# VHH binders against o26223, part 266

Target 1, 191 residues: o26223
Amino acid sequence: MKLLWTSQHIKVTVHIDGKVSKMDVLEAIKTRRSIRKYQDREVPEELIDKILDAAMCGPSAVDERPWHFIVVRNREMLEKIPEVHPYGAMVKDAPVAIIVCCDSSLEKIPGFWVQDCSIASQNILLAAHSLGLGAVWTGVYPLEDRVEGIRRLFSIPEHVIPFSVIPLGYPAENPGTRDLFDPDRIHLEKW
Short names: E, the ipSAE of ESMFold2; O, the ipSAE of OpenDDE; V2, 0.75 times the mean of E and O plus 0.25 times the DockQ between their complexes.

## First folded at step 15 (VHH)

Design X6 (framework vhh_7nfr_2; at its last look DockQ between E and O 0.19; V2 from the best seeds 0.00; counts 0 for: pae E 13.5 > 2, placed apart)
Fold by ESMFold2, look of step 15:
Structure X6 (fold): chain B 191 residues (1-191), chain A 124 residues (1-124)
Amino acid sequence: as target 1 above (191 residues)
Amino acid sequence: QVQLQESGGGLVQPGGSLRLSCAASGFKFSRYWMSWVRQAPGEGREWVSSISWSYGYTYYADSVKGRFTIARDNVKNTLYLLMDSLKSDDTAVYYCARHIFSSKPKTQDEFDYWGQGTQVTVSS
């Protein structure tokens, strides 16, 4: 049913629970974990804006910056993602997801868009973590069935390649910190 | 089947108070933003208030700010509007509505389900 909508000056009030954490960058990198369980709590638009700003700060091949982002908050759409993405089951429980895409028309160096979008995706994870959120990178590219499924679901054009789906939310789990440093992976001067 | 059922409307004098309720069924209530929208006689629908999944994010039209309080009970699947300091301009049919998106609404097209409405009349 379509009815008249009265317009009013609406003053947007954004309220963020808790304090914004000032986290050291090395601490953020070392403590970030994949989070697949989320509180039933929304993520304010302000935090999404900060995360996407961070995503776009990454380097890219020849400064091509091929990335585009789709912000998904629609409940029905989030619930449909697992239908085309078998390991994306946690997305249906997230308050929001970000789809990282490559616009191939912006590509300057063949094939480096994968590195570019990987950098943007990692920046999303780190920025979310620094803001008190949990996130996980779920792979779409290069799995053809996932790429086409996501493209179809979100009406993504042929020249745009969905790369990753990143659900985000306030974490409902704490996997703890890992010690992953392995000096045997370090080679001086040559292999 | 999604169902929204308002109650609690009635006749009050100016300065009076009412509490509206909206019972929700047929969907996972805790996963949706909800709103109250009102329609005065001879007018279009006017957005009144929205609440996110949590009680920490509430939004109000300037015309009701400071007088109305939106609340929800995700255990009872019920949306509330606590209306204080009522005035004649508040006379309207009040609807509860479910958001399509988890955001503050910009148009009525952002609601996919509506209740039948409950009448609030403020007269003196």
Scores: ipSAE 0.006, ipTM 0.233, lowest interface PAE 13.5, mean pLDDT 87
Fold by OpenDDE, look of step 15:
Structure X6 (fold): chain B 191 residues (1-191), chain A 124 residues (1-124)
Amino acid sequence: as target 1 above (191 residues)
Amino acid sequence: QVQLQESGGGLVQPGGSLRLSCAASGFKFSRYWMSWVRQAPGEGREWVSSISWSYGYTYYADSVKGRFTIARDNVKNTLYLLMDSLKSDDTAVYYCARHIFSSKPKTQDEFDYWGQGTQVTVSS
């Protein structure tokens, strides 16, 4: 009896009619902070759709686009994530999390998937921030215990590698902004 | 094992008041949104009210808005429904239900655990 795991393909219907965020790209980048506390407020599906749309707009090596996304709203599952991800304690406090994954079968050049998934993850963070949400990047890859923990928890196939877990919600903290510019890290023409 | 047990139902006259309770056990009660759902005789299940885990958000069906109040005590692991100005149309079995998601429910499939229900009868 082949248990047909019906992969519920969440059809992300991106409703384009949403108010374009007034936050420009540089503002989003400079003011974004890791948010680990969230309001007891639901995140509309429309915002998640916009975030996922943004996540898929990043470049990838030879346009391989190896990323997959698991949207997790199930409370029981969110509560379990910290058990396999010790630094993901805040995930259980968020109303939703996105797991960024790589499908290795889509990889065209070995090793560049890490860059691809990093770009996707960063776009998630920036998009979330521009939409008034808080998020944090919790690293999964390359730590084997976390990779396998998330894999088992979500029944992710062997050829798919969980890369990051990103909890999202309306922020319940304001860590402020910081200036990270360091001219000593800039070298002209040579080291 | 997750358990939900409703109580406080009974017979009341129109215009009367009742307080329902739902005792929760077997899970971290404060980590879940909770709802009341009712079913009248011969009718389908009707969502009544929902509450977030930290009391920040409450939701009501239009049919009960202004008359019913949902509340919770996370120390006692108890969900409440205060029902005022009761009408004959409020006659139903009332169920408490645990949310799968941290949001206002859209369908009945968004609940994973239910109580056995408590009967509320509004009659002159």
Scores: ipSAE 0.861, ipTM 0.927, lowest interface PAE 0.5, mean pLDDT 92
ESMFold2 (binder alone), look of step 15: mean pLDDT 83; pTM 0.857

Design X7 (framework vhh_7nfr_2; at its last look DockQ between E and O 0.01; V2 from the best seeds 0.00; counts 0 for: pae E 16.7 > 2, placed apart)
Fold by ESMFold2, look of step 15:
Structure X7 (fold): chain B 191 residues (1-191), chain A 124 residues (1-124)
Amino acid sequence: as target 1 above (191 residues)
Amino acid sequence: QVQLQESGGGLVQPGGSLRLSCAASGFKFSRYWMSWVRQAPGEGREWVSSISWSYTWTSYADSVKGRFTIARDNVKNTLYLLMDSLKSDDTAVYYCAKHIYSSKPKTQDEFDYWGQGTQVTVSS
């Protein structure tokens, strides 16, 4: 067997005038918005790979890393998601969706997989945004009918729990930024 | 038709142990949260413990924490309650209950199906 390291999924963007344009992490966090309208433009597999790499960089309870991801590009399947996910209507219009799942056999501490998969889900949103994509988190767990519906649609095993469905694509809307900082939510030393 | 059948109750002395079982049929047991609920003589029903379908979440009433353990076997479609250090005030009919939703129940309205119960008696 031949072991190779490829750089095809790691790039440095250089503009015509030589300036490098990358989104700072604080900028990504502050400017990310839920995007529910997408261009009819395909999302390259390379970008999905980068997003999933970022998703797996999150911390997890005792390093349990319980997450698994299903990448959905098939139009028929994307169109079926709203039938079992009543607030996922925009998924049918997305070129791709990522389903974040928990493999319960990897859980080391009861119940912390929810935090773990939430972290992975948020990292998907931030990474997508930094790459010029728009995304939105649509909730699945803990709503039993949504969990069962998604599990059935994608043949997800009983020990694997679908947590969220995240449609993404090049944005066709710009909701603008918000200033949500509230100093009254900050407590020094005690409540 | 959803069916829940409890077993394993009986008479036990204080400090003793019991294991309750609930056989489930007529629904996809592995897809639902399950609970134990008890009813003491002359009292309303009291929530005891809940477990998620994936084993990832468990919770207990304060009165039983550290003494009772909820468990499930999704292959055998069976819910369990392991009861240790039993006290006289644990005397009750114990019911297996199926959740409507995935949250910890606050009322009986959050369950859609119940078993017939199994009697646990802790003699003084």
Scores: ipSAE 0.000, ipTM 0.133, lowest interface PAE 16.7, mean pLDDT 84
Fold by OpenDDE, look of step 15:
Structure X7 (fold): chain B 191 residues (1-191), chain A 124 residues (1-124)
Amino acid sequence: as target 1 above (191 residues)
Amino acid sequence: QVQLQESGGGLVQPGGSLRLSCAASGFKFSRYWMSWVRQAPGEGREWVSSISWSYTWTSYADSVKGRFTIARDNVKNTLYLLMDSLKSDDTAVYYCAKHIYSSKPKTQDEFDYWGQGTQVTVSS
C-alpha cells in the first residue's frame, strides 16, 4: 500500500507565546528541547508525514539513505517499549513514536549509517519542534540489549538495525531554552 | 482477559434520560481511549463518542452532540454515557469499545475489544 504522501504545504502556525510566527531553522535548532511529557492529545497524521519527509531530507554517505521508519501508534506496543528500553519510560505516555532503523543491505560504505540515522533522527526532532510538537531522542544503538529488545518487540529483520526511538506529542512541559555556546571549544586553524 | 460489560440500558420515553455504564477489566483502563458505538436495527455500527485516557479530550457524533456526555472514572475502571433529550432515532444497542490508538477512531477496526452491548429503546 503506497502511502500517497500528498505534500500539502500545511502552513503550521506554531503559536509560540501567543504569536503566530514561522519558526526559522536557527530558531528551531536553538530552542529545541527534549520533551518527555505529552498532552493527552492526538497527533495528526499530516504532522507525522511532514516529520518523516524532513527525516528523509538529510544527507547520507554517498547518498545511501539507509534509513527506515516504524511509526508506532498502537497503545499496547507503546506501553511495551519501556520494558526493553529502560530510559524510554516517557514513550508509554506519548500518542506516537518513531523508530529509526538502518537497513544494512542499503549501506554502501561501512559504518556511516550511524551518521545517516543520526541526521535523520535530529531532523525528526527539529521538524517536530517546528510543528509545535515535543520529542526526545532515546538511544537504542549501540546498546545490544536495547537493539535486541526493540528488534524482538517489532519483529525487525536481522539485517535491519534499530537505531533510535523518538516519542512525539504535544508538549505538556516547557523546560525553557539553554545557551550552550562555548567559545573554548572553538580552535582557529590549529588546536 | 479483557472484559467490557455495558449496563444501564432500558425503555424510555422521548425526551427522557439514561445513563449507561461500562465496567472494564483485564487491562490498564486508564491507559486507553474509550468509545461508545451504537447499532440500530437493520443499520450498521455508528460511532457515538470517544474520550481520551486522561479526560482531556472528548468527541461526539453530530447526531448526539449537545445531548450526550461521555465520561470515565479511572479509579473505578468505568466508562459512562449520559444521554439526555433522547429521541426515537437513538434506539440501538450501545457498545463500549477499547481503542487501539490514542486518537479519535476513523474505522471500526481501530477497536480491539467490545462489550456485549446494552439495549436502549426510545418509544412513546
Scores: ipSAE 0.846, ipTM 0.923, lowest interface PAE 0.5, mean pLDDT 92
ESMFold2 (binder alone), look of step 15: mean pLDDT 80; pTM 0.805

Design X8 (framework vhh_7nfr_2; at its last look DockQ between E and O 0.01; V2 from the best seeds 0.00; counts 0 for: pae E 18.9 > 2, placed apart)
Fold by OpenDDE, look of step 15:
Order: sequence, then structure tokens, then C-alpha cells
Structure X8 (fold): chain B 191 residues (1-191), chain A 124 residues (1-124)
Amino acid sequence: as target 1 above (191 residues)
Amino acid sequence: QVQLQESGGGLVQPGGSLRLSCAASGFKFSRYWMSWVRQAPGEGREWVSSISWSYGWTSYADSVKGRFTIARDNVKNTLYLLMDSLKSDDTAVYYCAKHIYSKKPKTQDEFDYWGQGTQVTVSS
């Protein structure tokens, strides 16, 4: 195992056979940060496939799996996303973005799709990080203007709700790790 | 049998407020998007507002945005339209409409059931 990228404190372990080693799940969770700066480097399709596989492995309400994913690599489209998503400025700089959507026709229990898509989105972030990529969750739902903007831009059917836009790329920043543990948020047995 | 019954309409002065209600029965109310549609005299039906079954997704026509609020009570099987700052142009019959599917309304064809409507008249 060669540690290829030590300079940005993101330890990407690459196996000798060229396979990207996956970090431990707890390490991934604890060290993940929102990354908004990306290298001018393409993300291999194989990594996107792995990320999407992970995205679909999360639980969903009564196993409804309402999620759909739009993979965006077109530069023109990536550059248009910030026009309808004011907090998505970094998307234009990413080599790829995943738009997580809900197909409402697949929903079995009303309202739980938000949780389902959130889980999928988080899995995307964790998987990306574990693979040496950086990503950030940019919220679309429930803000109507963003939802409609993304819908229009990508010709998303009315029964499908865009939920999040997640730009991905090799990190060009290292925000460091944070200790977010707060014992005051833990209650034993009762509040 | 699906039933939608609107209520709460009436005569109000410009700047006034009304609250419309739609009592729904005969279907699983919490599973469907609901909308308000209005028809002014001599005009076609105009989409006003929609709400999803998930709390928080609402949409409004530009003509009513910032003045009207759509809401629902899935326990009571009731759809609401809160109308503030009413204008003469808001005069219409207001209909409660059930969506066929989880879609934003664009045309009347997206609805499979309508109420009888409630008259809203805004006049000085």
C-alpha cells in the first residue's frame, strides 16, 4: 500500500494493483468534510459506479427505494446549476455532480422519501470520501425555487422531486477534521 | 366514492381575508397531492396552489404568491387555502382538486376529482 497523497492530509491509500483502498467506515464518518474545491482532474466512471452502488444500499421506508440519480458531467450543465442554486457555486468547478431525486410514484409511505434520499445522499458523501474524493451536500428540497430550477434545467418529470445536488471531485482543499462530539446532546433513558 | 366539498367562500372587501376548506372522503387523502383551482367569470380554470402529501412542499401561482397559503390536515382529511390581501381579481369559484398522481398541476387533465366549488367574491 503506497500512501500517494499525504500533502493535503487526506490519506488516500492506493493498493499496488492500482485499486483505491477503502478506509474504515468509522474513519470515513469521522473525517469526512464538505469539499468545495476540486482539482482539474476527471473522476473515473468506476468510482462513480461504486458511489452510486453505495447510495442504493441505504435503508428506506418499507424498502421503497424511491431514489433516482442524475450523473452530470457536461460542463455546460454544471455551469448552469449555480444559476438556479445560489449556494451551489462550487458545482461549476466540479468534474461531476450527482443529483439525487425522488420518484414519488415509488413512495409507499408518504413523507419518508426525504429520509430515504437523505440516507442516499449521505452514503454518496461517505463513499466519495472513502474513495479519496471530496463532495458536498447542497440542498435542493424543500426550497421551491431550487427544486423548480433544477427540475427545469434537467427536464425532470413532475412526479420526480430533485432533492440534493452533490458535486464531486478530487479535493483541492483540506479543511481538516473536527471533533463534533457533544455529550450534552446525549440523554440517558430520558430527557 | 371520492368526494370533495369546498366551504368558506363568501363576500369580502378588498384587503380582506378568507379561509377555504375542502373536506375529502372516499380515498386515502394522505397519499395524494391536492390543489386549489379557481375560475373567474368568463375565464378558464386557473391553477392557484398545490401541496404534496409531504409536509413542506407547496407551490403557488405567481398571482397569489405571498398572499395565499395552502395547507392540509391529513388527520382530518381536509385541505385549506388561507387567502390574505384579497383583490378584486381573486373573485372566482374556487375548486378543490385531487391529483391523479404526484405531479404539479399544469392542466385540468392532471386532476381526476373536483369539488363543486365555493364562490369567493371580492368587492367594495
Scores: ipSAE 0.000, ipTM 0.250, lowest interface PAE 12.7, mean pLDDT 88
Fold by ESMFold2, look of step 15:
Structure X8 (fold): chain B 191 residues (1-191), chain A 124 residues (1-124)
Amino acid sequence: as target 1 above (191 residues)
Amino acid sequence: QVQLQESGGGLVQPGGSLRLSCAASGFKFSRYWMSWVRQAPGEGREWVSSISWSYGWTSYADSVKGRFTIARDNVKNTLYLLMDSLKSDDTAVYYCAKHIYSKKPKTQDEFDYWGQGTQVTVSS
């Protein structure tokens, strides 16, 4: 009895470890690229759960946690996003997109929700990358036409502000790593 | 492995000029501050000059200001020292040095790799 349970437990553990991609946090930050071309391949719900868990791990102003997330998999809806978001053309080709929103009724300090939702959006990008997915942040706020267009398309109430649309999927491109460090942007003690 | 190979040293009269070169390999040269350091006979090592990643920041020891110019070529991975108005006190072995960190260095103790050096002799 105990031996059979122990044998099954050991086998599952070895299999899981051999299939999990491991990435150092600094490596993830340095190698993440905006990915706009995706394979015709579903993204499992389990990966979306992990990505959204990571999104909610970010700090927020006075711990207000104002974020809400809309997960979009419906093909017809994904194809409509470019009609209200002209620079979001790649969204129609993604298997899934995440819309990051602010619920203004949760705001505790005025105006910091932008920072809060930016942190959540960046965490989505990094988590997706660490799981072998590619993603890109497409801006919605503060462009009024995009905000109202996305709000209308997804029936988002007036007190909720769509911030970003993040299409994601298994990448179909590899843009490579960039060396963007610029020491002239670093100021010691003063400007 | 990191390699730094100096060249261009030699014998010169006071008031003369030399151009030192340092060929670098085994690391991302463009990401590090680089320095020249010298050692005169019977003395410790003396910092001479440093240059930033972007060529935009250079610094010099007081003893060489206005006479020496540090430069780098990030395409050829090469560090240079143009030495002008040489004095007998400039006689030393000159070393190319890589900084430990990818940031602005202190003027000492922040180097992890050195070349073998090139002899500069200013005859008196």
Scores: ipSAE 0.000, ipTM 0.092, lowest interface PAE 18.9, mean pLDDT 84
ESMFold2 (binder alone), look of step 15: mean pLDDT 80; pTM 0.817

Design X9 (framework vhh_7nfr_2; at its last look DockQ between E and O 0.02; V2 from the best seeds 0.00; counts 0 for: pae E 17.4 > 2, placed apart)
Fold by ESMFold2, look of step 15:
Structure X9 (fold): chain B 191 residues (1-191), chain A 124 residues (1-124)
Amino acid sequence: as target 1 above (191 residues)
Amino acid sequence: QVQLQESGGGLVQPGGSLRLSCAASGFKFERYWMSWVRQAPGEGREWVSSISWSYGWTSYADSVKGRFTIARDNVKNTLYLLMDSLKSDDTAVYYCAKHIYSSKPKTQDEFDYWGQGTQVTVSS
């Protein structure tokens, strides 16, 4: 008996969920970790757009929305950031970084821009995590030497204050989750 | 209990196509890199392809570039390998492997769980 095999061309419609993220909000908040090692892979522009959209969804004092964002992909510029930002060494290894800035001409309540830009910065971290990216917030403000260094490096005008530099990319490390809940920090009704 | 179950192997003529599936359970599938690794008779294991826990990043061994496509469905907890233009030297047992970390696996020591494998045979 001669057995014959025929090639079966499988026209497979692979069910690939086209949705960007499936992560529950509470899970995203609890599992996000600072990521400082990144894969050698570009981050698609559309993911950066989604992250910046999320950044601008944060509340702000009297709805002042003082934030501006600089997206940095140029290798020479990314490699120069550690020269003026000593704790930003990992930025040179990231495919992209976002600089969160305050435009002081948009302030309506003096001094609350710090809270506003902090909220935008945290939203960037959470959105990146939910999209499968890793990121870390590196502090610029309130350290005057870092603020001026970043301002000069990126030609940021005098009325605009660089607040944070957030490198991001597909993660190349997994630090694991932490259980940081501390009931001693909770005070019912009064201190 | 981590479990990986491959399926979809079989006997195919040169130039043919197959789709491999790997059903995953017992862990949060969407948080890990996943890979396909193959082993031909009498040879060591050869990395074939990897896909990150985030959508979009994939990598392939030179021997399969342009012919194989790795995909994942994080809703169904399933990893796929679409194999086109199959050649005799693709004959192997194909394993689904879970990486210990979120990074691209570089050695077989970086996988903590393996499936039982599915046989792919390309003959003639």
Scores: ipSAE 0.000, ipTM 0.103, lowest interface PAE 17.4, mean pLDDT 84
Fold by OpenDDE, look of step 15:
Structure X9 (fold): chain B 191 residues (1-191), chain A 124 residues (1-124)
Amino acid sequence: as target 1 above (191 residues)
Amino acid sequence: QVQLQESGGGLVQPGGSLRLSCAASGFKFERYWMSWVRQAPGEGREWVSSISWSYGWTSYADSVKGRFTIARDNVKNTLYLLMDSLKSDDTAVYYCAKHIYSSKPKTQDEFDYWGQGTQVTVSS
């Protein structure tokens, strides 16, 4: 039984200026940058749906899928996020943000939810990039002040833990790409 | 307190032009999308145009596209609607409205504050 690893090459077709561009997964990973400046342009709901679909496609420990997502478009709420997140200043300039959360009641193995939500968050970033959007991961967990700030602001239940805030928008900056490959970090068979 | 005050309405002949203004106060005007909405006699409210907060992203209803121009001055906290080639069907009370979201409105519920409106009458 040849397990056909159908590597579903998620070819995301991005309409940029009327042209359909396809970005492969390696390109998305290598060229993704944190974007903190955004155009005052609407992000269509269709793109958010695609991003959230991607966010839910990552693996999780024993398939626990503990993640929840809050999509924030309310301007007043976006403006308030920096008040409880000191490194979230760019959120107020974004047309939309996604808050990734963990429902602890869904956790099957303690502690792995951090990995699960990290994978979901990274998938959001990659999907956004592949769709021609800019995004940045602003960490909430494990900093207690940020966790409680976001919790209170969005009335998140006690058993649900806010993990990250990810503002999204069409990019208004181009930071370029980086080569981060470091062969000194690779060890063969032993340290 | 949030305040929106429209002005510039009046009586004009078909083919004429008007410039509406909306003076905004009580909130960070430069941080919100703004719209014009109109209501003709006996009809419901109709979205006319929207503008984003900083880069001037604009949208128009098909009925006014090519004739109306929405603009804003964030220093003066003022929204504008330039109306050219006016038609009898443009007769309505025109309202400025503050957005809740940074997007083109889909429903009237996406506005949290409205002005009192200014009357525009197009008649020969």
Scores: ipSAE 0.549, ipTM 0.814, lowest interface PAE 0.8, mean pLDDT 91
ESMFold2 (binder alone), look of step 15: mean pLDDT 80; pTM 0.813

Design Y1 (framework vhh_7nfr_2; at its last look DockQ between E and O 0.83; V2 from the best seeds 0.00; counts 0 for: pae E 4.8 > 2)
Fold by OpenDDE, look of step 15:
Structure Y1 (fold): chain B 191 residues (1-191), chain A 124 residues (1-124)
Amino acid sequence: as target 1 above (191 residues)
Amino acid sequence: QVQLQESGGGLVQPGGSLRLSCAASGFTFFEKWMSWVRQAPGEGREWVSSISYSGGWTEYADSVKGRFTIARDNVKNTLYLLMDSLKSDDTAVYYCAKHIYSAFPETQDEFDYWGQGTQVTVSS
C-alpha cells in the first residue's frame, strides 16, 4: 500500500466542548488517554498518513530509524490479532491497527531500537489524539510469545521484530483526564 | 512453579470415549496457548491438538480430526481433550504442553513445560 505522504501541515482542529481548536503539543500530551472503544467509522487514509509521518519524526539512536509500520485494515486480520495477543481484544473492534516493527538490519547501536520504536509508538498515540482519534499501545515486545505470534500471523521476516500493536479509531469512550504530576519523582541535582 | 497435571486416561474399547484433563498452575493460564501431545510405545512424540488462549483457534492432527476436541476452561485453569471414536492407534501417553509462542507449534521445542502424562490404552 503506497501511502501518499503529503507533508502539508494540516491544521488539526480538535472539537473540545463544541469548539474547534488547535491542540497544542502540551495539550495533546496531557489529555491523551488510552482508547479501547471505537466508533463504527472508517479512518481516512490521510489521517493514517499523518500519523505515520509523525511516527517517523521522532529521534532515533545515531539516526538509525529502524522502524517499519504495518497498516492493517483487513477485518479478518484485525480479528485474528487478539488470538495471538491476550490483551489485544480491542483490536478486533478498531477500523485500523498499526504494527510497529524494528528492522534489526538497520540498527546501528544494539538495543536502542527499543527506544526508537517506543518513541515512534508514542508519536502515533499523540498524533492520533491530536487528530481526534483514539488509540492504545498494546505491547508486543519483549514478550516472546506475542512477538512470535504476531510474526507468524503477518509473515514478518526473522530480522524484523514486531514491537507494538496500536489500534486506532474514532473514540467511543471518554476516560477523562488525569493529573499525573508527582513532584516526589523530581530530584534536583542529585538523588 | 509451573505445573501441569494430566488425568482421565485409562483402558477403553475401540469406539469408546475418554475425556482427558490437564490442571495447570504456576502461570497465568489464559495468557498461554496449550497443546496435547502423545507418544505411543516405540514411537516419537506426536502433536495432537492445540488451542489458543481464548479457545478461538483450535487445530488438530489429521489422525484425530473429527474425533478429538480440544477445549479449555480459563476459570478453572484446565485444559481438556475429548476423545471420541477411539482406535487402537490412539494408544499412547498423552501429555499436556504449554506453548512458548502464541502460535500453532511447528516443533517440539516450542513447548516449555510438560505434564507427566496420562496413559490411554485402546484395546478390545
Scores: ipSAE 0.815, ipTM 0.912, lowest interface PAE 0.5, mean pLDDT 92
Fold by ESMFold2, look of step 15:
Structure Y1 (fold): chain B 191 residues (1-191), chain A 124 residues (1-124)
Amino acid sequence: as target 1 above (191 residues)
Amino acid sequence: QVQLQESGGGLVQPGGSLRLSCAASGFTFFEKWMSWVRQAPGEGREWVSSISYSGGWTEYADSVKGRFTIARDNVKNTLYLLMDSLKSDDTAVYYCAKHIYSAFPETQDEFDYWGQGTQVTVSS
């Protein structure tokens, strides 16, 4: 039997630990911290979907949207990421990681994919934070040894470039808020 | 300047054991994958074994699997190869090699530095 499905778009309140998310966007930006310790607790697939939806909302050069995402939950694979990424040790302790990639066949303007994937990566961090999760951006591109290591580990084709690995989970640490505003970095009209 | 210096080779009877060492300097050893590669007279180089940064991921050529063990000491910047159950076919010069990539090699072009080698001879 074939079933025809109509999409019903119902606004659904997001529940984080039984509470509705009420985080203002400026608050999210100011309070997001890199989180490298995670609870032994699964991250629901629905939250990952919301995070990736947010990732794809970012602007891109000429709307090229060059990004692809690999969602990694397999324990064996998560354990191997630090062996190709020496500063990614926390990945083995995460319930899930997202690998942000550029598909170079989608580029419309060469070279802007780095900005595009950086925007997507930051949106992942902010969305995770707003949903009560913690995450950290671990750099892959432009370090050739890490790029090739991740590419081979996940069978990523040569025209696709792994950009970042973002482990995430419910936080098991609370580093606190920082005040990083520096008015000496602000220049009016010229340098 | 990158330096790789092998030692520990020698003459051994079939079924015997040897432990090879490779002293490394001139690069950040704990950030690099390392390999052992061997070459018998008149033959091409044959990949033997590779080990990741921490030693948590190791791989072996089928010809040595179960008989050889690769290890590393990141404090002493030293790579090791423990060879057990040696056969005459294991006779070769053994080289320590530094990887370009954080991956198991597909070709020998993926090693950017090599040691001078240490001779292993297995004969009755």
Scores: ipSAE 0.242, ipTM 0.654, lowest interface PAE 4.8, mean pLDDT 89
ESMFold2 (binder alone), look of step 15: mean pLDDT 80; pTM 0.816

